VH-VL binders against Peptidoglycan synthesis regulatory protein ReoY 2 (reoY2). Designs and how they scored, part 1

Every score and structure here is a prediction.

Target 1, 183 residues: Peptidoglycan synthesis regulatory protein ReoY 2 (reoY2), of Halalkalibacterium halodurans (q9k656)
Amino acid sequence: MGKWVSVAEKRQFLKWFLTQQLKRKDAKRILEYLLQHYHLLEQVMFTEEIRGRERTLVISTLQSDEPGFAFYLYRRKIEDPIRALGELQANPADPIYLILHFHGKAQNHQYLQMLDSESREYIKRFKQFQAYKEETDSLIEAVLIENEKKMLLQQIDEALDLKDERRFKDLVKKLQELDRRSS
Unless a header shows other numbers, all headers, positions and changes below count from the first letter of the chain; antibody chains aren't numbered by Kabat.
ipSAE, averaged over its two directions, is called F for ESMFold2-Fast, E for ESMFold2 and O for OpenDDE. V2 adds 0.75 times the mean of E and O to 0.25 times the DockQ between the complexes of E and O.
[cut] stands for letters that were removed.
Atom coordinates printed by the task and the answers are left out, and those that the model quotes come from them; centres of patches stay.

## First folded at step 1 (VH-VL; from p1 with heavy chain G54D R97T L99K G100Y Y101S Y102G D103S S104Y S105Y Y107E P108F)

Design p8
Fold by ESMFold2-Fast, scan of step 6:
Structure p8 (fold): chain C 183 residues (1-183), chain A 121 residues (1-121), chain B 107 residues (1-107)
Amino acid sequence: as target 1 above (183 residues)
Amino acid sequence: EVQLVESGGGLVQPGGSLRLSCAASGFTVSSNYVHWVRQAPGKGLEWLGVIYSDGSTDYGNEFTSRFTISRDNAKNSLYLQMNSLRAEDTAVYYCATDKYSGSYYGEFDYWGQGTMVTVSS
Amino acid sequence: EIVLTQSPATLSLSPGERATLSCRASQSVSSYIHWYQQKPGQAPRLLIKDASNRATGIPARFSGSGSGTDFTLTISSLEPEDFAVYYCQQRSNWPLTFGGGTKVEIK
């Protein structure tokens, strides 16, 4: 099930989306076909999840990390846009789920408003996960830097005890380099 | 047989308002896409806007702030509310429909006879 | 928006002659051009849809051709009832737009 979205809203958004550069040129033809056939556009529902028993189109812009095109039907993955278009034409009354990948999607309020609550929650969770991952990566790096500094300080103390001036200078240089990396 | 009949046209002063009606027979407005198209005297056709089967609307850029399309499914009728009218809005106003079964956007199979709106002091 | 330019503005011809009307789009509209006929005091009448397909009830003397940006409406042998204004219209891009029209008049 998707959220009810007016034909006018779908048309306005898809027209904007088609101004973006798509990874697959032939996928553009499918969106243009939907815009030129109201009865199919009425069946379009925006989502973030592949539907197991329904038709799901995935289309991505160049700046997305996602594949440029995929069509899912009965959990099968079809990668040929021509075959997908033929299926849409053969079964015009069936729902069409559409997943669009583009830069800034999580912050695009127009797109988010067209999604059902489950799809919006998915994006929210994904955004939270990305924030958590970035924080975790930063913390791990900080711990590794701190451990290296501790080892260097211990070695500096040992060089001072042994009155090894050359080693002392080398270790201080390494500590300064490490301090620059943590800035 | 499919028939569209416009009404409500007339003389209105600049800055005034007017509501046009389009009565449909032989098909259901709620199952089709119905458009408004206007034509100034001696000039060409200009697409104004559409109401989709779900009741949502789209307009040409020049019409979004002053014109509103609506429908009454029980009366099988379409309306065009026109506000802040200008001399440039003087035209014959037509309603026209795409066939849902035809599956084509902007294929105007059927037109009303038009209703004349004159904006003048 | 897509601008449609029709030429010539006026064609003065006699019954039995061939009429050739042009419609040029400011950008590609694929084959998504419709042609309409309008007689004085009447609503437009759909003649040709999607460049080359005659609408129901339209006589065989009317034909359309073209793709991309250049389209032609041809009337192979003008009948008295064919003297009218003809408009092209595109459905490729929102908003829908019409050409300025070509008037076919009796010499």
Scores: ipSAE 0.374, ipTM 0.707, lowest interface PAE 3.5, mean pLDDT 86

## First folded at step 15 (VH-VL; from i1 with heavy chain D98E)

Design j3
Fold by ESMFold2, fold request of step 18:
Structure j3 (fold): chain C 183 residues (1-183), chain A 120 residues (1-120), chain B 107 residues (1-107)
Amino acid sequence: as target 1 above (183 residues)
Amino acid sequence: EVQLVESGGGLVQPGGSLRLSCAASGFTVSSNYVHWVRQAPGKGLEWLGIIYRDKSTDYGNEFTSRFTISRDNAKNSLYLQMNSLRAEDTAVYYCATEKYGDSYSEFDYWGQGTMVTVSS
Amino acid sequence: EIVLTQSPATLSLSPGERATLSCRASQSVSSYIHWYQQKPGQAPRLLIKDASNRATGIPARFSGSGSGTDFTLTISSLEPEDFAVYYCQQYSDWPLTFGGGTKVEIK
C-alpha cells in the first residue's frame, strides 16, 4: 500500500519531467494529453514494474539507457505512442501505470514518495546492494593490504637472518608506506 | 437544473481578507471539477484555479500564495479564501464547473458572480 | 503561459451580416480552444468547444474552425441577441487563459 498521490502532485511532477528532452519526442504528446485531461491523470500510478495484464507506459529521457517509449497492454508491447494514446482515450476509467526513466531518479525524493510500495522497496534494495558492494570492495582491499604486510614482515625477518642491511631498510620503508594506507 | 450561486463579495481594504462561497445544486461538488474565474470591471476573464475531485488544487501562478480554494462536501459548497488583497483584485468572481464525465476544461455552467471591491 | 490575442477588438455590424472573429495563440494549442459569449451583466456562456463543436443548445449559425495557432468563430447571420462580447479560451497548457475578447456591436 503506497502513499496516496493527489492529482495536483502528479501534474506538478509531470510538468517538471517534461522540461527534459525525451528519447521519443512523440511520447511527449501522451504526457501532455494526461495533463490536459485530468480525469485520466487521476488513473495514473507511478511504478517501476511492468504489470502484465495492466496498461503500462514506459517513457525515457534522452539521458537514459532504456528504450524511449513502450506501452504494454494484454501482454502485448506497442511502440507507437499515437496508438497508445488512442487506447487511453478509449478506456478512460482503467488504471494507467507509468514508468519514467530519467537521470537522478534514485535521488529524486518527490518521485520516490509517489511510487508504489513495491517500486520503493526495489530502489531500497538497489541502494543496499551498492552499499554492500562498496563494503565488500573495502574488505577485499583490507585483506590484500594485510597479506602484503605479512609478506613484508616475513621478508624483513629473512633480511635480518642474512644480515642484508640494504634489503632490510628498503623493506621497512615499504612497510611504513603500507601502514599509512591501512590506518 | 445545475446551479451555482456565489456569495460573500463586498468592500474590503487593501491588505484585508475575504472568503467567497459557491453553493452548488443539481450536481455533487465532490464528483466534479470546479474552477474560480474573475473579471475586473471592463476587462476580460482570468482563471484563478481549480479544485479536483480529490480536493487537491492548482492555481494560476500569481494566485498560489494568496488564494486558497476549498470544498465542503456536506454543504455541497466551494470556497475561495483571498488574503493580502490588493486594488487589482477588484473584480466579479465566478465559480464554474464542467459537464459530467471527461475533463476538457470547458466551463459549461457558471454562477452569476459576486463583486469584490478592494479600496481604501 | 499561452497568450491568446483576439481580433478585431470591436466589430460593428448590422443584423443579418456575417461576423468573423479571430483568436491567435502564442504557441500551438492543437484544437484545445473553447469559445464563450458574454452579454452585459451576465456570466459567460459556452458556445464552441474544441475549436469546432457547438455546445448543447447553441444555434447552428455559430461555427468554429482552426487548429494550431489560428482560430475563427463565425456567426453566419447575426441576430439581435448575438450582440455581445466573445472570448476564446485555451486548455493546451497550464494555466488556463482567455483572450481579451471581441465586442460585436450593432452598427
Scores: ipSAE 0.618, ipTM 0.843, lowest interface PAE 1.7, mean pLDDT 88
Fold by OpenDDE, look of step 16:
Structure j3 (fold): chain C 183 residues (1-183), chain A 120 residues (1-120), chain B 107 residues (1-107)
Amino acid sequence: as target 1 above (183 residues)
Amino acid sequence: EVQLVESGGGLVQPGGSLRLSCAASGFTVSSNYVHWVRQAPGKGLEWLGIIYRDKSTDYGNEFTSRFTISRDNAKNSLYLQMNSLRAEDTAVYYCATEKYGDSYSEFDYWGQGTMVTVSS
Amino acid sequence: EIVLTQSPATLSLSPGERATLSCRASQSVSSYIHWYQQKPGQAPRLLIKDASNRATGIPARFSGSGSGTDFTLTISSLEPEDFAVYYCQQYSDWPLTFGGGTKVEIK
């Protein structure tokens, strides 16, 4: 069950979210409708997971890699915001789970405070994963640069042995550029 | 028949506090949305705040720090706690609700209001 | 907040005349406007819902129109009981706000 959040808090956050560019422009209508009709807004719970029994809206900003819009109803995926809105209007007393994808979601304190405990844990794990990934990528890059330097040094030695002045100068230039990139 | 009756108004000094009551009948306050609206003498209407079905509240920006709306389901009543009262808070205070509770922010039913006078 | 400006502040007319009241919003409110009537010494009563829908029990002589930023309340033929103050109210954005009101008085 989602964390209890006041209607005012939900409204404030969604107002902010609507200042973002949505990937699906027609999805904006749903959020505007929720903001206008607080009987539905009361039923909105923020989450990060799709669960089979829950009506779940998924809305993404343009900067997100996620699909722009989806509505899950009894394990059916609806991609038409109009149809989704109709279902919400027809069943206003039922819970509405809302997944929002936007840049900086994991660092948005207001959003994190509105999530249920499971979703917060999910975000936490995701952040950890991203941190590990970044570290790994950095390590890989460092190794690649080191290997490239080794190769260049070998080639420089070869150029010297062959008295190839032109090649030597070119290789030294490449090495210097690589050093600048790695510093 | 839906009926709202405000009470608790009176004379209070600046800086004082007052708690208004709104007694509802003909409907359950926990199943509907109830608003507070005030009207200064000879002036227009001003929305103060709302209490939702989940007991959360929303206020006009200038009232958030001084006014608090609450509800007692057992008494089927609403309250407006007013603190740090000022002369400009002098007004008739109304509670109002919707007919169907369908969130159109329409005030279908009003009380007769209770007068609050803030004066030294 | 959304500011609603009502004009004129006072409208002096005779019974049987047509009354036209204006409500202008500082920004678009779509059709999320209600109109209220308030008689002296009484609480307001809902008159028009969502710009153009008469509330229950409201006579046909009352009508509302408009969208976006400009709204009009029309009383086709004023009855003696229609002399009152009229307020517009928006619920497009929070906080909810009212116009300053138009007083329809007898000439």
Scores: ipSAE 0.821, ipTM 0.916, lowest interface PAE 0.7, mean pLDDT 93
Fold by OpenDDE, look of step 15:
Structure j3 (fold): chain C 183 residues (1-183), chain A 120 residues (1-120), chain B 107 residues (1-107)
Amino acid sequence: as target 1 above (183 residues)
Amino acid sequence: EVQLVESGGGLVQPGGSLRLSCAASGFTVSSNYVHWVRQAPGKGLEWLGIIYRDKSTDYGNEFTSRFTISRDNAKNSLYLQMNSLRAEDTAVYYCATEKYGDSYSEFDYWGQGTMVTVSS
Amino acid sequence: EIVLTQSPATLSLSPGERATLSCRASQSVSSYIHWYQQKPGQAPRLLIKDASNRATGIPARFSGSGSGTDFTLTISSLEPEDFAVYYCQQYSDWPLTFGGGTKVEIK
């Protein structure tokens, strides 16, 4: 179940969200409608999961890799915001679950406070995973750079042994470039 | 029958505070949306704010810092706490509600209002 | 905020005449506008909902029209009790706002 959030808090957050550039421009109308009609806003719960038993709106900003818009009417996926809005208008008393994808949502305290406990945990785990991945990627990159340097140094030695000035100069240049990239 | 009765108006000095009451009957305040609207003498109507069913509130931008709307479910009443009152706050203050089940900011029911005068 | 401009400020007419009142919004409000009537010493009364729907108990001589930014309240034939101030109100955006009102007075 979603965490209880006041209508005022929902309004404030969604107003902020609407200042973001949406991937699907026509999805803006849905959020505007929710803000205009607070009886629907009362039914909005913020989540990170799509469940087959729930009406779920998914709206994403341009910076997100997620689809711009989807409306899951239980087990049916609707990709037309107009149709989705029509359904909401026809059934104003039913819960509305809202998933928002935007840059920095894992660090957005206001958003996190509106999420249910399960969704918060999900975000937390995701954040941890990203952190580990970033660390791992950095480590891998460092190892690759080191190996490349070793190879270049060996080649430089070979060029020196062979008195190949042209090759030597080229290799040194490559090494210098690599050093600049790794600094 | 739905009825709203405002009270608590009167004369207050600039910088003073006043608390208005709105007593509701014929409906439960916790199950509906209630608004405060004021009208300066000889002037138009001005929306002040709303209290939702969850007791959260929204205000006109200029009133958020000085005015507070609250509700007492046990008394089936609403309140408007006004602080740092100014001469321009002189007005008749109304509470209004929407028809049960509606939430389209249509004020179906009004009180008769209570007069607040801010003067030295 | 959305500003509603009502015109004329005062409309002087005789009983039986047609009254046409205008409400213009600073930006589109779709059909999210209501009309109220206020008589001296009384609270406002809801007349028209969502631009064109008469509220309960409102006589048929009252009608509303318009969408977007331009709205009209029409009284087909003025009755003596219709001389009052009329306000439009929008709920398309927060905060809620009223027009400045139009006073319909006896000529």
Scores: ipSAE 0.844, ipTM 0.922, lowest interface PAE 0.6, mean pLDDT 93
Fold by ESMFold2, fold request of step 18:
Structure j3 (fold): chain C 183 residues (1-183), chain A 120 residues (1-120), chain B 107 residues (1-107)
Amino acid sequence: as target 1 above (183 residues)
Amino acid sequence: EVQLVESGGGLVQPGGSLRLSCAASGFTVSSNYVHWVRQAPGKGLEWLGIIYRDKSTDYGNEFTSRFTISRDNAKNSLYLQMNSLRAEDTAVYYCATEKYGDSYSEFDYWGQGTMVTVSS
Amino acid sequence: EIVLTQSPATLSLSPGERATLSCRASQSVSSYIHWYQQKPGQAPRLLIKDASNRATGIPARFSGSGSGTDFTLTISSLEPEDFAVYYCQQYSDWPLTFGGGTKVEIK
């Protein structure tokens, strides 16, 4: 079970989240309603996992690649925020699982502390993967550039040995261009 | 019958501290939302803050640093701790609660209030 | 912070007259406005919930209307016990705020 999150903490975070522009403008009404009706806010649990047998809201800001709004209930997907709000109002004692997509989520310590442990671990591993991918891509590029330089230098030596002035000039130009790219 | 009774008011010097109590009967404070509201003599109403069922609190902007709302579930009572009191804090202080199960920030039940006077 | 401006500050009327009290919000509060009555020496009493719904036990002569930024409390025919101060309150956004009040006094 995730870390217990107070109503005051949920309010503070959601007020901040609402300063951002949402992909679905009408989804704002759901979050505002939760803030205004704290008996519902008590039922909110932040997660990164769609809970097919439970109520799960997905709300995204403009900067996210994720869909702007979805509501999952009993293996159904509802894409109308007004209908989703009606379900929340009709069943006020049931848990409300909330997935938020926004820029900087992986670096937002307040948000990460509110997530369940499984969702926190997912975010942690995603950060590690992105860092390793960037490192790996950089290493691969460096090896490819170094191999190309080595080939060019060898071909330059061959052109000098054969007194092939045209080939030599072409190869030196290619090497200079590669040095510029690798800087 | 729902009843709220504030107590602990009185005369306090500027810079002093005072703890107000709100004794509740006819409902359980841990199952409800309780607010503190004040009214300076001849003036309007001012919301101070709320304590939620989970004991977390929210305050009006100017009260966050000086006032603390707390609750004792065993005594079915709320408290307002006021520190660094100023003359402008002179007011009648009320506790108020909403009906059970409602969270529309409507103050259905009020205490009679307790007077706090901050004066040299 | 949402500011509620009530007008007039004082309304001097006789029993039997209609009273009309205004509450204006600095930004839209939808219908998230409550009205309270306060008599001297007493705690406030909830009158109207969510702009237009009478609270339990409130006489039919009290009615509320409005949405967005402009709200009205109407007392259709003033009774002697209606001479009091009336406050509006919003819950659209934190912190909760009250208007400055309208005093309804006997002419």
Scores: ipSAE 0.664, ipTM 0.858, lowest interface PAE 1.5, mean pLDDT 88

